# Designs tried in a protein design chat: VH-VL binders against Laminin subunit gamma-1 (lamc1). Part 8

Target 1, 169 residues: Laminin subunit gamma-1 (lamc1), of Danio rerio (Zebrafish) (Brachydanio rerio) (q1lvf0r505to673)
Amino acid sequence: RDDEGWKGKQRDDSSVPVQWSPSSGEISLISEDYFPIYFVAPDKFLHNQLLSYGQNLTLNFRIQRHDARLSAEDVVLEGSGLRVAVPLIAQGNSYPGEETQTFVFRLHDTTDYPWRPTIKHADFQKLLYNLTSIMIRGTYSAQSAGYLDNVSLVTARRGPGTPARWVEK
Key: E = the ipSAE of ESMFold2; O = the ipSAE of OpenDDE; V2 = 0.75 times the mean of E and O plus 0.25 times the DockQ between their complexes.

## First folded at step 1 (VH-VL)

Design t09 (framework fv_teclistamab; at its last look DockQ between E and O 0.53; V2 from the best seeds 0.00; counts 0 for: pae E 11.7 > 2)
Fold by ESMFold2, look of step 2:
Structure t09 (fold): chain C 169 residues (1-169), chain A 120 residues (1-120), chain B 108 residues (1-108)
Amino acid sequence: as target 1 above (169 residues)
Amino acid sequence: QLQLQESGPGLVKPSETLSLTCTVSGGSISSYDYYWGWIRQPPGKGLEWIGSIYYSGSTYYNPSLKSRVTISVDTSKNQFSLKLSSVTAADTAVYYCARHPDYEWYFDLWGQGTLVTVSS
Amino acid sequence: SYVLTQPPSVSVAPGQTARITCGGNDIGSKSVHWYQQPPGQAPVVVVYYDSDRPSGIPERFSGSNSGNTATLTISRVEAGDEAVYYCQVWDSSSDHLVFGGGTKLTVL
């Protein structure tokens, strides 16, 4: 059993329990209404993540079969007093479904489906220098669930090196 | 009862900046659930979205207007505003403020609208 | 750049059914919203997410969306339904909220 410090929150900062499944190794959020509930990343993904500029945030995600209603702000980054967001389908990602899909978000101000609002190159770097929040929206319809796994924040290194990835289990 | 009310000058000279304010009453603009938007309608013509803002300052702008538009929010006054620079006669319109849910892109509440005329 | 096309005008007799179309490339993959604007008044939403109605909107207002066409249907049309009707989508690829050109409904 291990939720790895992930928390669940509504936008009003109220806490929502994160569920963990030993059989699938996923964490999940369950909704009663259509208001979004977010997976909130633990400290190991935060603070100085400047080395991830231009690299990928990746995650595995699925929902219960239901009509998903995406928003402009399904993945949210906050840092250095700055805030940017994208829909879950940004940057060529598929709509979520019952089967697990991999979602990839490049941490750069000039991507194909840019983070919003548009901020300068230097400001995106400032955001990652003092990253205070990563939120991944988990619920997309009333009385439904979202399931998250395998979140990875890739980093650049001097010379060849293994990206800094989160433990999958 | 939540209401939106536009205010600002009804007459603006060409090449100047059009400035409008929307006051939110009967509720808070600092809502996690909503964006606050501006839409315009030239007399006898259709609706055109200008842009939307979240109370934190995050914005979306109509690409055709982006170079001339600034939308801002003042949570302490429960207001948001529109500035449209370098106006011409083509910017003469009724200007509406409205709101839409963050996760839903339709306007569920509109102001009454205010006519702004661009003329010498 | 995403474009929604509506007929400029539709006329129907009282008690009959009005159908107002909204054309767009692959509009069936988007959520379509409909607004009623009576003369001299602000628009009000009458259908959202293709077919949902806000509280207070009569069931005789309905919507559908498939392929390249969305349709607002008003059954048992009344004189009070005379207004301009707009369709609207969000285009996530361009971050653009797009309205159709509007359809004036005349009840004769």
Scores: ipSAE 0.000, ipTM 0.547, lowest interface PAE 11.7, mean pLDDT 86
Fold by OpenDDE, look of step 2:
Formats: sequence, structure tokens, C-alpha cells
Structure t09 (fold): chain C 169 residues (1-169), chain A 120 residues (1-120), chain B 108 residues (1-108)
Amino acid sequence: as target 1 above (169 residues)
Amino acid sequence: QLQLQESGPGLVKPSETLSLTCTVSGGSISSYDYYWGWIRQPPGKGLEWIGSIYYSGSTYYNPSLKSRVTISVDTSKNQFSLKLSSVTAADTAVYYCARHPDYEWYFDLWGQGTLVTVSS
Amino acid sequence: SYVLTQPPSVSVAPGQTARITCGGNDIGSKSVHWYQQPPGQAPVVVVYYDSDRPSGIPERFSGSNSGNTATLTISRVEAGDEAVYYCQVWDSSSDHLVFGGGTKLTVL
């Protein structure tokens, strides 16, 4: 196991190297200031992810310090020229802490899931169909690290008798 | 120093759309650190948050107003705008544009406010 | 929806201490911000995140928050402190920014 192709990115799109810990299996980013650095998902999470509509994006995450300052764009999805984001505590998630927590985000367009800006279900599906970026904010305080592990994008399986949770183009 | 200034019609007819613009000067609206919001205050009454927008277009709206409110941002003009549709007399208020830090939901900079009266 | 409750008015003599309360369910778990609004003017934040004070705001202004009550304390009250004060929170469960009803501080 290694960093699995995860990259680091600042808001100005500058690249930051991701650290990998062999002992914990975590990847980490550290910010020198209060500006956030994002984990950028590798290709295996991208492209046609339409089957993930209505399913969950899950991740294990912890921070070095407890004094986290969140943002409205802690988790960002981009695709088909569309962009949606949520804060890390969205959808019932708790504030990050020094202990590893599992964060869950349902990939759905309904108002119950506060992906912002709000877009139509067709557009949300378009976004997933051509998913080009998943970014997870790694740093939440100055001179502090964030640790990411076990990122999973759940996909639905088509089968007889299974209700469809998506609309095909 | 950064300043906010509201502009738009002071009189709107019932059922029409209230439109206001906030012009940001002395700094860029395209800031990673701030959201841009609208707050209103009916005469003699308290403050009510309308909504906030990030430079990228992400918005938060007051649930009670969401169906009638559209906030937009024009980074090229260094402005953000408010549209409130289907207005009634209850929408008569001083409208403030203001700034708050990203996910730090206190307004640290305000415009002077502009009175919008809904009347026939 | 989350509701913040403030007393409509508080009166205090010059030089004394004014305390303005803001009630809310488990408000102690939230960050409370306070605004001062002089007559005919825009509000200005005087306390944020329960007890932090912006630069330029006198040390006479302080805040506390625990349980179901947040309190703005104004020591050595001056005539210029006469204004309406609003508490405010962000309700993350509903993504709603909520203001209290405001408290008019009268300096006797």
C-alpha cells in the first residue's frame, strides 16, 4: 500500500505533496498557514460514477489539532462543468478531531443533502457521469496536519427486482 | 479598506421582484476567506438573514425565503446581487449586504443598508 | 427552527454593568455572536464566538455562553452604549443563520 495516487492541492491549484505513513496507512497533508490544502482523489474514483448516485462517499479522517475551522467547501465534487460542495459536518457528520472518524456523504441532489449550490437531479447525475474531481479538505488549522484513510465510493449494482435510484441519460 | 454598498430601487410593487446589488470596493469579492450575505430589517423590527453566497457560486438561503430568493455573484464586476420574487408589504425593510468569514457565521463588515418599500 | 430569545429591553445607570441574555436550546454548544446596532445605523459585531472581541471594540464588552444561555456583558456602561443588541448563531442542523429578537439597552 502507498498513497494510491492521491495528490495535494491548494485553493490556488498549486500542488502539494501527500505524505504516506506506512505504520498507519494514512495519507496526510500539513498546512503552514490557515489556508486549506485538499486531498485530490485518484482516477479510480473518477469518470463514470453514475451508479454512485444516491450512494455514499465514505472516508476516515482525523486532524492533528482539535481547533478546526471548517469551510463550506470541505468536500468538493466536479464533473460536466458542475461543482458542488459540502462542509465536513454536513449530513449529520460530527466535527473532526484527533481520533479517526468515519465521515459519510450521500451523493444526492435533494435538499436533505446540502450539496451546494443546489442543482437538479439530472445535473447531479451528469456531474457523476463525468466526475472529474473529488477533493477532500485535509487541513483545518494553521501549521496542522490532516490524515485521510479508507476512502470509498459506493456504487449500486443493477439486478433483477432492484429499484433504480438513478435516471439514465 | 474594503467597503460594501447596496444599490437598487427603493420602491417595488407587490408581486414584483425586488432586486438589489451590493458593490464591493477596496478589495476583491473573489476571496477564499469570505461569504457575501444579505440581511434585512423591517422598520422597527429585528434582523433577518436572507442568504449568503461564495465567490464560486455556492449559496445558503434562509429556509423561509428560499423559494423566493436568488443570490448571485458577478466576480467581473465585484458585485453580488439579491432577487426576491413575489414581494408583499411584509418584505418592506432595510436591506443590508454584509460579509462573513467562510463558515464563520458572523458578519464583520456591513453596508449602510438601503430601504426598500413594497407599495402599490 | 432554532429560536433565540432575548429580553426586549434592559436598563442600566451609567457606570454600572449591563447584562443581556440570549436563550436557546443547548446554545452553549453553539458559537454565539453579538451585534450592536445604534439607532439608524448598521449593526456592528462586538463579540464573536462567545467571548472573542474584535479589534476596536472596548474591553468593556465581553461574552459568555454555557448551557442554555449566552450573555453579553457591558461593564462601565456609557451613554454611547445605548443601542439594540442582537445575538446570533448558525444552526448547522438546518443551515440557518438565526438572530435573536434584539434587546434595547437604555442608559438611564
Scores: ipSAE 0.027, ipTM 0.702, lowest interface PAE 3.2, mean pLDDT 91
Fold by ESMFold2-Fast, scan of step 1:
Structure t09 (fold): chain C 169 residues (1-169), chain A 120 residues (1-120), chain B 108 residues (1-108)
Amino acid sequence: as target 1 above (169 residues)
Amino acid sequence: QLQLQESGPGLVKPSETLSLTCTVSGGSISSYDYYWGWIRQPPGKGLEWIGSIYYSGSTYYNPSLKSRVTISVDTSKNQFSLKLSSVTAADTAVYYCARHPDYEWYFDLWGQGTLVTVSS
Amino acid sequence: SYVLTQPPSVSVAPGQTARITCGGNDIGSKSVHWYQQPPGQAPVVVVYYDSDRPSGIPERFSGSNSGNTATLTISRVEAGDEAVYYCQVWDSSSDHLVFGGGTKLTVL
């Protein structure tokens, strides 16, 4: 296994290497300072994701140090010139720790702790129709690593028969 | 250099809404790196965090004040504002606006503070 | 709700070392920040992330944090250090930014 095309990026768009751990099957980012670094999703998660509207983005995440500090923009979606974000603990998710947890984010304009800035139904669908970026914050303290695994974006399909789901892992 | 300045009425009657605005100058409030917050200090007492806002509109409020507090941001004016409803004499305090990094919550820049007195 | 406990006052002679404590349940697992508030002025952060100093803060200010107690240490105390000092943490379990009650440092 490898980093599967995931990239690391700071807020100023500078690139940061993503590491892969064979023993745990995780990718990781390590910060030398306090500035957040994000995992940036590869192309397979992007572009026309309209059928992901109302479905879940899920991820497994843990941190090296348990003293994580959250941002309003821990999980960020961009598309069609629009941007929305939530803190990692949004929508009933627990605070990250040293043990791996599953985090679940519903791609919908009406959720517990909604995506911000406020976005209308039609604009959220427009964003997903031309999804250009998914970023997941990977570092939450200085001299510390964050570990990401099992990212999936569910895409519902409709047809004359039984509905099917596509899940990118 | 970036500065914060509080403004608003210094006297509010009991049961009314306290309204303050913080103006950011020398830099942009539309920054990924910072939250913008309000802290108050009753005369002779300690510091109490009221709440914080991100430029996107995401908020955190002190659980003890959350039913009475609204913080809003106006990125076009480079300002953020506090509304505290149903005030009593216990809300008499110096009110500070401040900023803190989004990745770690310590206040690295403060306004000078403005005294708001609640009396009839 | 999470609570930080500070002594109300500490007195020290010029040139001596002042130690201001901040007590909290398992506070060593949190990052502690310290503010200095001179009379009639806004607070200024003097130590953040337990032990780091902002640029412009003298080296005689230092901090530590372990177990249930964080400590701000001011060595070679000067008259200009008279102020109220506050510790502060973020409590992730309640989404609450918590300040200690403050410690008035008097230089006799």
Scores: ipSAE 0.044, ipTM 0.657, lowest interface PAE 5.4, mean pLDDT 87
ESMFold2 (binder alone), look of step 2: mean pLDDT 94; pTM 0.953

Design t13 (framework fv_teclistamab)
Fold by ESMFold2-Fast, scan of step 1:
Structure t13 (fold): chain C 169 residues (1-169), chain A 118 residues (1-118), chain B 108 residues (1-108)
Amino acid sequence: as target 1 above (169 residues)
Amino acid sequence: QLQLQESGPGLVKPSETLSLTCTVSGGSISSSSYYWGWIRQPPGKGLEWIGSIYYSGNTYYNPSLKSRVTISVDTSKNQFSLKLSSVTAADTAVYYCARLEWDAFDIWGQGTLVTVSS
Amino acid sequence: SYVLTQPPSVSVAPGQTARITCGGNNIGSKSVHWYQQPPGQAPVVVVYDDSDRPSGIPERFSGSNSGNTATLTISRVEAGDEAVYYCQVWDSYSDHPVFGGGTKLTVL
């Protein structure tokens, strides 16, 4: 019973089936055509994620074919009417392959961690405060598959009675 | 210092295929950080993106030109190429090749004028 | 289709400040890049990511982006700044670049 609630969808919001493999612990998307399809994160990753500002989104990912077509929108965050995205190789991540790799994305708005389009400190924090979507592109070539595992969104440690705070420059 | 240089015929007859090559020097086209693109500029007009290619061969095309455009890459020669079929006088333009980092064209070739005329 | 709007021309005297605007729906949420194209030459990026300058571009060039308008500001304008300036964003929905129509800066 490893139902994590992940969904699959295309850019036009059409639903795509997500498959779960008990033997490998992975979820997968399979594309029969040339249009990109995305893993869509369940509610447990969404809503008030302000404590994740400056922390990492990490995922284990592999592809069926080594000829990946990367884009500006391989990992997409949406919230508070704002949208930012990065290529899978952003922030020093390796090119995807047939062997599982760990991909790490820092949730920060400085030029060292370029989420596109560029947004300011306050706007990135607003996006995370009301996070409505995390999408991870699942297939990178025609008629192929992608496999996702061990997605985590790290939050800053808070002590008892410490309220969430907005940090603006 | 990375440089891009366009080459190919400067005159193409109507209905024929326009063929251009971009040679990359001072750096590798087999880089996961960049796409390689073609942009054109008709006389007295603005910039129009034609398409881009990743070193793996995967392409993105301007929807207005998609049916006529093919972009290819030859990593062994450090080159990428443009073919535009069924040309008309409206395809007369200066053609630029450029490097795309994320969402910005940071390095451009000098451009080559292609005139479509009988 | 996302559209960027620029004024066709801007005229300034030498030593004055030129401001070139780029209008787009909610453009402040996007990264704007600016290209300078001198007569008969290839475009050169002068400002990227709204306000950053490439190495070799003088401090007189600066950019801002908020709401529905991005602006390229050129201080202490010189005759050599005469060129057509293009703004550009990446349209996330269509996954391709969008260029403005260009603004010709004339230094009189």
Scores: ipSAE 0.005, ipTM 0.484, lowest interface PAE 15.9, mean pLDDT 84

## First folded at step 4 (VH-VL)

Design b11 (framework fv_becotatug)
Fold by ESMFold2-Fast, scan of step 4:
Structure b11 (fold): chain C 169 residues (1-169), chain A 118 residues (1-118), chain B 107 residues (1-107)
Amino acid sequence: as target 1 above (169 residues)
Amino acid sequence: QVQLQESGPGLVKPSETLSLTCTVSGFSLTSYYVHWVRQAPGKGLEWLGVIYYSGSTDYNTPFTSRLTISVDTSKNQFSLKLSSVTAADTAVYYCARLDFWSGYFDYWGQGTLVTVSS
Amino acid sequence: EIVLTQSPDFQSVTPKEKVTITCRASQSIGNDIHWYQQKPDQSPKLLIKYASQSFSGIPSRFSGSGSGTDFTLTINSLEAEDAATYYCQQYYSTPLTFGQGTKLEIK
């Protein structure tokens, strides 16, 4: 019935309303212009996530318009004064569309999983040890909407396949 | 090839309207935004404004009452009109392509010098 | 608006020297800063994007660093062709703003 603590923001830290759809169980962001608008994860996804190293961040996502323009910073992780990001299509993910797709991002620092800028193994683990932000770009064209559901961050605490946190269906 | 080219009168009289055109080629106007930036002689870069593909405009605060930016998609031309000019508006005027999602200027026109003088 | 302050305004340098240019934002802007080079009588050219990422075709002697409010452009071994004015630009919010510029002159 609600946004489960997810927030929307622009780069200037100004708040953007997050809408919740009871019929689809999705949260959404709507943009007027080309500047990035992000879904910002609630505290339950943050802080000490070192056990998520080598595990997956997964999300279900769809867009309103087919003319999506991707960036280098569609999915952003911040922690311990460090920042890394990837395009939405990184790591073999498909181009977004009007139908819901599952996107999977491995939290690993090898060249095969290129979070940018490239940081050392110890620094990537340091970032996850004190995770302060997970942001997912919500809109990919001006005057359009993006829809997010089923975000999960897997941890090794109870086994690699046990989701740590997720958006309610 | 991506190209941007500014054109317009090099001399404008005080109190009149400065009118410039930027002709672009080599990219889609729905994928990139063309911004206007100026530079007074010996001074730094100053952002003027942009028109989005929705038709909405965004102007830097000092210019909101004097500035009009428009686009003619059939000619691939952006227009800048700045009314009530003074000597302080003497500058090189650039049009520049902004990468749609990342916010950097990757291609610039050559710039056109506009002198405001009687 | 976000004000960007560069230091120094001007520097005369010898070829092969290491040059450091700083840019300070009036508020935190994450990594949403880009660096440009403008040679005399030319349009600006993008050097570094997102504080630390080299733009394609840019020589490896140019690097960027920083986050939040304090950013640095470094030229590791200055070449004669690097005589130019350097500008930082933020993309965190509109209006888009540039620093006042740092002019490098080669001795």
Scores: ipSAE 0.006, ipTM 0.502, lowest interface PAE 12.3, mean pLDDT 84

Design b12 (framework fv_becotatug)
Fold by ESMFold2-Fast, scan of step 4:
Structure b12 (fold): chain C 169 residues (1-169), chain A 118 residues (1-118), chain B 107 residues (1-107)
Amino acid sequence: as target 1 above (169 residues)
Amino acid sequence: QVQLQESGPGLVKPSETLSLTCTVSGFSLTSYYVHWVRQAPGKGLEWLGVIYYSGSTDYNTPFTSRLTISVDTSKNQFSLKLSSVTAADTAVYYCARLDFWSGEFDYWGQGTLVTVSS
Amino acid sequence: EIVLTQSPDFQSVTPKEKVTITCRASQSVSNDIHWYQQKPDQSPKLLIKYASESISGIPSRFSGSGSGTDFTLTINSLEAEDAATYYCQQYYSWPLTFGQGTKLEIK
């Protein structure tokens, strides 16, 4: 089998197939109904991510249909028994469309960055220290598809040019 | 019980690569990170670097061009390779477990003396 | 990098004496200082964490205090087994740094 890669799942935790497109370098999820389905990050993005505190999670994303319906939990982080989430358009990101856009989410606990629910500074860092899940909602309308590429977590603590983690093409 | 143990050649020639292995047991590699620290004879402790479960590494600035740390999670082993060694690299080399959240070294290996000599 | 300066470098002390070792940081490290004991030909052993927090299995004669830039490790009544070198370590900023060590010798 291909080593630990992106997986798909529904809210009830049932598995959904992830498709790979060699020509575009994207992974995709396809929805047959209105229930949201999520891309689930592989282990390389998880566990000790404290070095990503105050840094960006970035992703390239597009949708098949322009009639997207967003939710409060389009991007979800879980760790150390804690959970926070944001809508896809949070932090000044544009509405998704049929053309690929870059979405940027800062991993910070200040009210200037709307991760919800609001948790204490120490708890946000505790969540990142033992990150167990990153989920990105893949479909935003019935009978549609979403396409994800170039997911990265930026690290700090050392000088400029710190390595980022990338989804394998 | 938590254990860490260093192993490798005790004698390395100048200009060659120093290679050590640290074998660990009794804890999850996803909850703790193993660091390398050295101590020259009669001198203090010097931090060398760390590898995270993800495979990412951080090295102390003087060593970035010469140091490689790797992990084999299936064997619970960490390796340290230091290239282009000189007499200044003669030291006891320790692997030690650090809680990344709190930052203390709570368990240390017994240390292994590596002498760089022709 | 944060430089940790310990004093004294060396002290010869009598059993039952109270000993104080200091660690001074080149910038504020809050309370992110840990203390280690290293006996001759042995690995370092954690004594105190976060400036003042006790470690299970460590005798109560060892205590720590301080915040910001100035930290102390106190041995309230020195015993023969306490002959060792003591190191402070900071976890406030990368890279991780240790003090140069304080060697205690028992008369």
Scores: ipSAE 0.000, ipTM 0.467, lowest interface PAE 15.6, mean pLDDT 83

